# Ledger of designs, part 7: VH-VL binders against Mucin-19 (Muc19)

Target 1, 175 residues: Mucin-19 (Muc19), of Mus musculus (Mouse) (q6pze0r851to1025)
Amino acid sequence: STCHVYGEGHFRTFDGESYSFDGLCQYTFLEDYCGQENGTFRILIESVPCCENGLTCSRKVIVTFQDQNIILQDGKVTAVQTAESTDCRERSANLYSIHTVGLYLIVKLLNGIILIWDKYTKVSVILDPSWQNKVCGLCGNNNGDLKDDFTTRHSSVAAGALEFANSWKTSQECS
Below, E stands for the ipSAE of ESMFold2; O stands for the ipSAE of OpenDDE; V2 stands for 0.75 times the mean of E and O plus 0.25 times the DockQ between their complexes.

## First folded at step 1 (VH-VL)

Design r4 (framework fv_ramucirumab; at its last look DockQ between E and O 0.04; V2 from the best seeds 0.00; counts 0 for: pae E 18.3 > 2, placed apart)
Fold by ESMFold2-Fast, scan of step 1:
Structure r4 (fold): chain C 175 residues (1-175), chain A 122 residues (1-122), chain B 107 residues (1-107)
Amino acid sequence: as target 1 above (175 residues)
Amino acid sequence: EVQLVQSGGGLVKPGGSLRLSCAASGFTFSSYSMNWVRQAPGKGLEWVSSISSSSSYIYYADSVKGRFTISRDNAKNSLYLQMNSLRAEDTAVYYCARVYGDYLEGSPFDYWGQGTMVTVSS
Amino acid sequence: DIQMTQSPSSVSASIGDRVTITCRASQDISSWLGWYQQKPGKAPKLLIYAASSLQSGVPSRFSGSGSGTYFTLTISSLQAEDFAVYFCQQYNSYPLTFGGGTKVDIK
């Protein structure tokens, strides 16, 4: 299943629903927490505007995975320890691999998630089939049914994309 | 470049039916939610109905619920409004209008059709 | 339903005047408000979205402000082509609702 966002907030969910939302806050693009504490990852996005014209020039992507933040910004990948972690833990296996193929930067996570970034506005996520019915966020719930793709953070079905997307803001301070 | 061309209006007696059409060109129709908005002679604007890009979500104003049906054919780039059990108070110019995306995310109706007059009288 | 109360119902103004139109929502709609211009016999045209964002192609003399329940549309220097009816619209929740309109007439 593939989900993507590009340009001025053009989204296509895993189940095939399309919508547009040009929010200026940080939003949960994809996660597996879905209201529970047993989650393992989050992918967050932010639109970065061009000068004063308000058009989206790029997207910043933050991947939180196994107590690390992987930041995609300015055509680069930076891994940062979360506030919960110190640099005293040895990891035996790589958590992710990075590849550059043509114009794309590809991040493969150990959990079977592939993230593709064109270094500008386009962000795509490809899920292993084992993730069916296990995710939520702006990409939808990956359950094969369009009827509930606008499932909010509070487990209700939103009446529109604005209500849906605003429920996935990471901070209520941003409006 | 973006065009919404409407047809199907006319004069009909109370209790009758009409089907309005809105033909889209100059943009990717399947990426936009579509709406019907009406305006009675000399009155303000009243939202009638909306349909998402994939037809998964449909909404109606209470005044038309159960009588009107909105639909779309993305292969034909066309939006429709089937109006049944028409009443005198349904007399209005009907506009089709697009919204970027499936609903009113951050941008309301940015392009409108020219309008189609529907007159319900005996 | 969210009620949109628009004032004044009409205003008489001269070319070069500053015109301000007000819109009040019956409940908090954040910034989810648009402004439209409608000329006789024509479809409405979007001027402002998200309360203050100017639609592409709209002259800079038009500006919007406000948030929550109180919003204004300002025309800084009225031109001949600006004589029209103006409507506000909330798009915070269904059903979508419009203000009653403000007619801007020649003085």
Scores: ipSAE 0.000, ipTM 0.476, lowest interface PAE 16.4, mean pLDDT 80
Fold by ESMFold2, look of step 15:
Structure r4 (fold): chain C 175 residues (1-175), chain A 122 residues (1-122), chain B 107 residues (1-107)
Amino acid sequence: as target 1 above (175 residues)
Amino acid sequence: EVQLVQSGGGLVKPGGSLRLSCAASGFTFSSYSMNWVRQAPGKGLEWVSSISSSSSYIYYADSVKGRFTISRDNAKNSLYLQMNSLRAEDTAVYYCARVYGDYLEGSPFDYWGQGTMVTVSS
Amino acid sequence: DIQMTQSPSSVSASIGDRVTITCRASQDISSWLGWYQQKPGKAPKLLIYAASSLQSGVPSRFSGSGSGTYFTLTISSLQAEDFAVYFCQQYNSYPLTFGGGTKVDIK
């Protein structure tokens, strides 16, 4: 199953719900915490606006997987450069792989999650079937049911995209 | 009470080595990632190195990469910085500082040690 | 690397003044910015985290705002103990970087 966002915040959830939302904060694209403290990953997303008109010109993606932070920004993976001094034993047991295929940057996590970025505004995530009913965030809950795809961080079903998406802000100090 | 007590500084000649220590108490050390930050006399702050709570991720500033090694011993509640091939520009007060968890989001350095002076001079 | 530029580099102010310090990031750092106070011979003290959240034990005359690339620290009514150097610091990505500092001196 596939979730994506592009342009001015045009989302399609894992279950096929389409909506538009382009807030200027950091949001949970998907995670497996879902109200619990014992999750294993988060994918966070931020829209990067153009200075002159405030329209989205790029996106920043932060992938937290186990003790690893992978940051996709400015057409490249920035945290990979900082992690080059990481313990060789940790790197030889690769928990992820990063590939450039044509214009796309692809991050494959050991847990069956594939993140695809066009180095601009489009971010896609593909889940293998083992993640059914195990995720939450702006990508919905991947349960095959459109009726509850707008489930907020607090487990209520929002009537619209604005309430739903704003519940997934990582900090309420941002408005 | 949270404490980070530093030791191991001093005067050393260029090319020499020192090992800095930071002993933690009053909190669950293994729940925190740890950092070294330095401040040259009369200058601003420069981040030096970070180590995750389990030592799975280690980061260095470019200015110290290959010369400094950060490590921790969670059984002894201690953080270390092994400093080799020291240069005059490494002269600074070195601080250890903690961050809850392993992620960059959330809170930055919420508690700092008292600082340890390192002087590299012929 | 994300460069953090503070303005002004120094401020001469009187007790009771409102002081505003700005910090500009060379890249978008979302809200992952902290403010520190440092007095001579002491370690920095965290004042503000996540751009606007007040650290426990910090007086309410300190406040922070901003997101993205532009951030401010405001001291609403300067007190004698507030004369110090203030630093911003991004913790959005490695390498972690600090602003150059702003000295707040008595006029």
Scores: ipSAE 0.000, ipTM 0.464, lowest interface PAE 18.3, mean pLDDT 82
Fold by OpenDDE, look of step 15:
Structure r4 (fold): chain C 175 residues (1-175), chain A 122 residues (1-122), chain B 107 residues (1-107)
Amino acid sequence: as target 1 above (175 residues)
Amino acid sequence: EVQLVQSGGGLVKPGGSLRLSCAASGFTFSSYSMNWVRQAPGKGLEWVSSISSSSSYIYYADSVKGRFTISRDNAKNSLYLQMNSLRAEDTAVYYCARVYGDYLEGSPFDYWGQGTMVTVSS
Amino acid sequence: DIQMTQSPSSVSASIGDRVTITCRASQDISSWLGWYQQKPGKAPKLLIYAASSLQSGVPSRFSGSGSGTYFTLTISSLQAEDFAVYFCQQYNSYPLTFGGGTKVDIK
């Protein structure tokens, strides 16, 4: 299953729900252990408006996986070990791989998650079937039911896209 | 925890030589690029040199090129700076610093040594 | 070489004040800019990377913004422990270069 975001905030969830949201903050695009601090991965996006000419648009993406932080920004990728790592001798070489195919940058995580970035505003995430009903965020919960795709950070179903997306802000101080 | 402990430095006459060392612990040293940065008394920061994790890529500031040599021993978790033909303007506190990421396309320095003073004076 | 120009060179402020420091690059460095805090007799400490990303463990009162040639560091509410010298750094290309620094002292 695949989730997409593109343009100024057009989303397609894993279960096929389509919605638009034009936020300027940082949001949880995808994570496991929903609403908890003990997740194994987190993908954050900073929703930015596109320039009118459409030539200089860029969406920042942050991927946290185990002790690694992978940042996609300005057409480049940077990967670092986080300060929260408990294993001082662990190397990231086996945790992920990065590839360039044409205009796309592809990040493959050891946990089977694939992220595809066009170096602008389009981000796609591909999950294998093992991730069914184990994720949440702006991409939905990937449980095969389109009716509950707007499940919020608080485990309720939002009535609309705005309420749903706002629940996934990483900080409430940002509007 | 990540630690960078420096040694070496001291007082030397112009034209002399010194060797600085930086011992790393608390992380996989062989996976990170390392840097030297210096700061003259009461002045700002100046980048000196960078070396990639495998030593395949090395960069120097023009002010030290041909006189300083950066090197590392991954087996000993150590970074070195050999300084030859020292000048008065080389007087500074020298810091070793770890690159934030694994890529040499550009990253900030997330951990620093405590610094070591180098004084070049006649 | 890319020149980094910080302003102001010094600023006097009180606890609770909003403090803004600017950094200008002589050419486009995209978002490859870091901010450091340095206290007397200590090594610099990384605060912000990639122009606007907060380093782990740094208080949320610190924030960075900008891209291209103009960047800012903001302390939303100055605390006692924030009196220090701050430096910007570009790591877009070699040679790596720092700004001249900004001293934040007590009014």
Scores: ipSAE 0.021, ipTM 0.669, lowest interface PAE 4.4, mean pLDDT 89
ESMFold2 (binder alone), look of step 15: mean pLDDT 94; pTM 0.955

Design r5 (framework fv_ramucirumab; at its last look DockQ between E and O 0.04; V2 from the best seeds 0.00; counts 0 for: pae E 16.6 > 2, placed apart)
Fold by OpenDDE, look of step 15:
Structure r5 (fold): chain C 175 residues (1-175), chain A 124 residues (1-124), chain B 107 residues (1-107)
Amino acid sequence: as target 1 above (175 residues)
Amino acid sequence: EVQLVQSGGGLVKPGGSLRLSCAASGFTFSSYTMNWVRQAPGKGLEWVSSISSSSSYIYYADSVKGRFTISRDNAKNSLYLQMNSLRAEDTAVYYCARDTYYYDSSGFTPFDYWGQGTMVTVSS
Amino acid sequence: DIQMTQSPSSVSASIGDRVTITCRASQSISSYLGWYQQKPGKAPKLLIYAASSLQSGVPSRFSGSGSGTYFTLTISSLQAEDFAVYFCQQSYSTPLTFGGGTKVDIK
């Protein structure tokens, strides 16, 4: 299944729910072990405006996977280890791969998750069937039920997109 | 504090051999790619060789390929450069240098910490 | 091999001046470009990585820009401790190569 975000904050969840949200904070796009501290990965997104009119120029993406932070920003992909240093050349070869296909950057994680970025506003995440009902965030819970896609960080179902998306802010101080 | 302390080098005749050492401290040596860079007197910088953390990836400049051997002992936190068949043009200050923690898609990074340098002079 | 060409080879400037150094690659290296500062008898010091990222501990008066084949290092307001030789380096592919260097002298 595939989750998308593009343009001025148009989302399509793994289960097929569509909604729009134009927040200026950092949000959990996708993670496992929802609401817990023992997750194995986390994908964060931030909208980057082009000018003061509020139009989204690009999206910054941060992928945390094991001891690696993979950062997609300004048309570039970089990686920074979060713990004591590991050899990036050897570690990256084992934990993830990066490919360029046309205008797209493709990041393939060892855990089977694929991230596709057009270097601007469009971010796609592809999950294999093994991730069914094991994820949460702005992409939903991937359980095959569209009705509960707006499950918040607090395990409640939000009435609307704004409440849902705001619950996935990485910091409540951001508004 | 990250430290790279070099030893070895000196004066040698053409065709001779030398072995350089670089002792690392203040960081997990076994986790970093290490490098050798040299600088001839009054000249610019020239990359010599690189070795990944587990020695799985090794690279040489064409100018030293077949004559120099880079190696490491992670248990001793040490980097080495065995230089054989030395030539006059190998005369330079040799630096050991650590790769940054930053990684880009090409797999190569700049060097954030350097040793103090060791002078190697090849002369008849 | 990728050739790195720096300009100028030397520049005389005064304290407080804006100094710009350029580096050109013989082929595109994307953003795989670093800048170093070297003082006499000392090892090089990393200033900028990934073309525009400031290394930790480096003053904010240093900045890098560019991509592809054209890059610049800028010192917004030259300080006394900034008189040195500066080198660019591509980390796009082996062999890793450096520019010829730019000496920043006191006017």
Scores: ipSAE 0.012, ipTM 0.601, lowest interface PAE 8.7, mean pLDDT 89
Fold by ESMFold2, look of step 15:
Structure r5 (fold): chain C 175 residues (1-175), chain A 124 residues (1-124), chain B 107 residues (1-107)
Amino acid sequence: as target 1 above (175 residues)
Amino acid sequence: EVQLVQSGGGLVKPGGSLRLSCAASGFTFSSYTMNWVRQAPGKGLEWVSSISSSSSYIYYADSVKGRFTISRDNAKNSLYLQMNSLRAEDTAVYYCARDTYYYDSSGFTPFDYWGQGTMVTVSS
Amino acid sequence: DIQMTQSPSSVSASIGDRVTITCRASQSISSYLGWYQQKPGKAPKLLIYAASSLQSGVPSRFSGSGSGTYFTLTISSLQAEDFAVYFCQQSYSTPLTFGGGTKVDIK
């Protein structure tokens, strides 16, 4: 299953719903926390403007997985340990791998999640079948049912994309 | 340059079998959902089958389910359609086609590149 | 199954004419719709994806619009190479289904 965003906020969820939303805040693209503290990962996105406020030049992607922050920004992928400062030579290469295929950067996580970035505005996430009905965020819940793809952070089903997407802001103090 | 080159068609009697092949080049084949579409002579287009990039998701039209098997070999950049228990109504030009998105998708998109087509004729 | 009803079945037109083809879905397909051009003896060629997005290399005289159940393909100024059969296709759910086609002919 695949979810993606590109351009000025054109999304397609895992279950196939398309919508447009290009907010200026940081949002949860995908996570398995879903209102609980026992999740294993988060993927956050934010638009990076280039000249005027309505124009998106790229996207920044932040992945939290195990004890790592993996940051996709400025055409690069970097990793920062979140729990303990250690030498970079001890980073856990078995937790994720990075591949370049043509112009794309591909980050494969050990948990079966594949993140694809064109170094510009397009971000895609591919899930293997083990993640069915275990995720939430701007990508929907991956349960095969379009009726509840607009499930908000608080488990209600929004009437439209604006209410749905704004519920996934990581800071409610952002506009 | 994206290319899809097809082979394996021909004339077969009802109840017979054929295997169609589609050889891909010019793109990362292992990242794309692939499809088979057929067109009976003088008729419109009918979707036949889809297979995701890792083969984790496979779909068939009801008219072919149980008789046709889609498969792929990502190491050989090749897509296949095994056609068993063929019927006269299976007579058509068969096209392989690539999804618009190159990511492994369980969703569906229109098809941006098509093979040249392979004629399959089922006649006694 | 989602039935795609395409109209008209045929249109006769002159070079320079504006041609509009419609496609109706039996249920909402959001924007999961593509438009194809097919010339005799050739494979279909994708023109429009996601209802309104122009495929790379397709002339700007082609445009698509619509969402939900009603979609249009418009050729703003018909040219000689545009005489062909046009198909819509929903990509919302399996079985993936095509419209019956619209033949665009020279008067």
Scores: ipSAE 0.000, ipTM 0.458, lowest interface PAE 16.6, mean pLDDT 82
Fold by ESMFold2-Fast, scan of step 1:
Structure r5 (fold): chain C 175 residues (1-175), chain A 124 residues (1-124), chain B 107 residues (1-107)
Amino acid sequence: as target 1 above (175 residues)
Amino acid sequence: EVQLVQSGGGLVKPGGSLRLSCAASGFTFSSYTMNWVRQAPGKGLEWVSSISSSSSYIYYADSVKGRFTISRDNAKNSLYLQMNSLRAEDTAVYYCARDTYYYDSSGFTPFDYWGQGTMVTVSS
Amino acid sequence: DIQMTQSPSSVSASIGDRVTITCRASQSISSYLGWYQQKPGKAPKLLIYAASSLQSGVPSRFSGSGSGTYFTLTISSLQAEDFAVYFCQQSYSTPLTFGGGTKVDIK
């Protein structure tokens, strides 16, 4: 199933819930940590204004997967080794692949997650069926039940989108 | 582990030449943009030159353009800086540094790994 | 050329203090900014990239914020090993440029 965000914070979760949230902080879009330390990936998003007029011109995306940190911003992609690699290994494991298809930049992770970015405001994530009920964040929990789509960082169900989205801020200092 | 090991520095007279080398290990050298940055004694950092992973994009600071040449040998995991027509103001510690940019592109990121530095002194 | 202006040029602080260093770009550089720490006789060490992303292995007391032309590096609780010079760098366009540096002295 597919989750996306576009424009001025228009979200659609994996389970089909739609909501609007126009935050300017960094937020957890999708992860499998969900309050545990044994997670394997994290996708963070951040709105980038065009000028000092407050309108969102693009989104910055940060993907952390194993020892890789992949940053998508200003129409460009970078990859960063986040930890020391095992020495003397001639070929590293192929953990991801990146493709450009027309106006879209596509990141395919070995774990069955596909990230699609239009290089501007739209970010989409497609999950392999094996990820059902194993994720959390602004995209919801992918459990097939809309009642739980506003599950906060603290494992409670929020009454509204603002409370829900604010629980997924990566820093409490930002407001 | 990621390592950048530098060599080739020394004392040279004005108008002379030196070739700096930076030997990379512990990562896929051919995937990264590489840079040279210098620091005059007691002064700040000055970017000198960059070369993309496939040598498609090469840039120089105006102060060294026409005198310095950056190059790389991906088969040998090595980065080079050929310095000609050296001047007193080129006296500095020279660092090689790895960009975090993974693909052969004209773009840049901050530098996540640096060599130990090598001193170049231009003096009569 | 994009000019990077750092302030203050030096600061003296006690262990446990919150230290904030500011960097201003002469034109918008989006989030193409890094922060480095340099100790005497050593190569610079990357602390922050993409304005706010913490480099692996760097203590969580370091944080970066800002976009466009105004950026800050914050050390929430200064430790003895934080004595160093700190530099910002823009990677938006060539020539790549660094700030003038901020020396942090522990009282």
Scores: ipSAE 0.005, ipTM 0.520, lowest interface PAE 12.3, mean pLDDT 82
ESMFold2 (binder alone), look of step 15: mean pLDDT 91; pTM 0.938

Design r6 (framework fv_ramucirumab)
Fold by ESMFold2-Fast, scan of step 1:
Structure r6 (fold): chain C 175 residues (1-175), chain A 122 residues (1-122), chain B 107 residues (1-107)
Amino acid sequence: as target 1 above (175 residues)
Amino acid sequence: EVQLVQSGGGLVKPGGSLRLSCAASGFTFSSYSMNWVRQAPGKGLEWVSSISYSSSYIYYADSVKGRFTISRDNAKNSLYLQMNSLRAEDTAVYYCARGLEYSSSFGYFDYWGQGTMVTVSS
Amino acid sequence: DIQMTQSPSSVSASIGDRVTITCRASQGISNYLGWYQQKPGKAPKLLIYDASSLESGVPSRFSGSGSGTYFTLTISSLQAEDFAVYFCQQADSFPWTFGGGTKVDIK
């Protein structure tokens, strides 16, 4: 299944729900923590405005996986290694692969998650069916049921998109 | 020439332990990921564990997680699999295998050891 | 986990024959499919990676094709040393999984 966001915060979840939300904070796009401490990854997004009218010009993506951060920003990828790493190429070769296909940048994680970025506003994530019911965030919970796609960080079902999306902010200090 | 020479293995009772070894030669061992793959009698291949070339990343099949430990000694060009709490369903030929490093995928195995038989029986 | 299904489970062939075996994935795996050859009592040998890339030292009579969920391995002119079991493997998503194997026997 596929989830994506593009333009001025146009989202489509894994279960097929569409909504719009154009926030300026950092948000959890997808993760498997879901309120627990034993998760394995997070994908975070931030809108980057480029105009005085406040339109979203691009999106920054941060992937946290195996205690390292992979940052997609300004059309390029930067990986932050742990203090234990002696060779950054070893982590790149063994944790993820990066491909450039036309205008798209594709990051494939070892756990079967595929992230596609157009280097601008469009971010897509593709999951194996084995990830059904194991994820949460702005992409929904991937359970095949649209009725609870607005599941908040606190495991409740939001009445609307604004409440849903705001529950996935990574910092309460950002408004 | 690339060689992976395995040792260890044998017959052990359920609940017992064994340590498998794989000695590498003919290539820069410290530049390649290494893997263990097993094959039960009359059955297909099952991936068991992988270790990155610096030991920074280690992965296990769910069936062996918590019981098996993969490790490597780059100074000795050797790969190990410590197997604890062995069960009858762990009976298999165990292969060490080198990871193919020039594909965009991390999951191919280009050279294999000769295999070591592990039998778990009462 | 991604399930890999091979067909046929066995095939009888003569030297010089064209042999084709197929592999189907339970979900899309792009082109991340490898083929291995295993002779009796021996370890597997990598023949093809990324669906169609021939491994160094493997004879050109071996070729692979396919993408998504359907893949084939072809041996254009079977030789005596090609009688073996062939396995496909998906390298798209963790955990890595193998097909059940196809045994190529002498007719």
Scores: ipSAE 0.000, ipTM 0.461, lowest interface PAE 16.7, mean pLDDT 81

Design r7 (framework fv_ramucirumab)
Fold by ESMFold2-Fast, scan of step 1:
Structure r7 (fold): chain C 175 residues (1-175), chain A 123 residues (1-123), chain B 107 residues (1-107)
Amino acid sequence: as target 1 above (175 residues)
Amino acid sequence: EVQLVQSGGGLVKPGGSLRLSCAASGFTFSSYSMNWVRQAPGKGLEWVSSISSDSSYIYYADSVKGRFTISRDNAKNSLYLQMNSLRAEDTAVYYCARDIPYSGYELGAFDIWGQGTMVTVSS
Amino acid sequence: DIQMTQSPSSVSASIGDRVTITCRASQGISSWLGWYQQKPGKAPKLLIYAASSLQSGVPSRFSGSGSGTYFTLTISSLQAEDFAVYFCQQGYSFPYTFGGGTKVDIK
């Protein structure tokens, strides 16, 4: 299954629902916490404006995985350790790999998730089928049912895209 | 139409150097990650090295790290493997190979292979 | 490194037989597994990618299944051109690793 966003907030979820949302803050694109404390990853997105009219010229992507933040910004990848680990050498060994193919930057995570970025506005995530019904966020819940694709952070079903997407805004301060 | 043609193999003494070349045709070379894979006589396949489409990300097998250098020239549609400090254990047929791109599930699978270049390290 | 254990090392079969080859990863690799066919003196040929997707131009008698750590390649009705060595390979993380190979011989 594949989810993507491109341009001025054009989304397509894993279950095939399309919607538009042009938020100015940081949002949870995909995670497996889903209201619980025992998740293992988060993928966050932010729109980066280029002009006075606020058009989105690129997206910044932050992947939080295995005590690292992997940041995709300005056409490059930067990884930062987020927590102290007693065995940090082993912990950082095989967590992800980076590829470039044409215009695309591809990050393969050890947990079976693939992130594809065109270095500008398009962000895509490909999930292994084993992730069915284990994820949430702007990409939907990957359960094969369109009726609950607008599942909010609070486990309710939103009537529209605005309510749905705003529920996935992170605690990062913005207007 | 789509093919990889290899050259540059041969016989070399231990401690010597060789450079392998792989010429691509029939596809947009600059859009694909490329790999080197080797096979010792009568043995299985061993992945050697990978280079991203723009040369920004390069990976090596531990057995060759520090001795081999992968590079590419997208203007010439060519992939290279510079092999230094060669050992008897490096004796193998070396293949260049193209990654399947864009689909995350297909990355790390090689759909087009060169014909192979024999490298023999012997005194 | 992810170790790929392939079995059997060799199998003797007749034309028309069903042949099954297995591949086990030392850790979960999701569906990042390819299968290759190699004939004497030739480069390997990709048969299956993403554990179960048939490469264009490959006969439908070849099929792949599995995910996580256990995978199989099946040839539903062996043909004369199928006598070869078969390899599995994980593309999940670097270094990429291959199985030891399975030789399919004629009886």
Scores: ipSAE 0.054, ipTM 0.677, lowest interface PAE 6.9, mean pLDDT 85

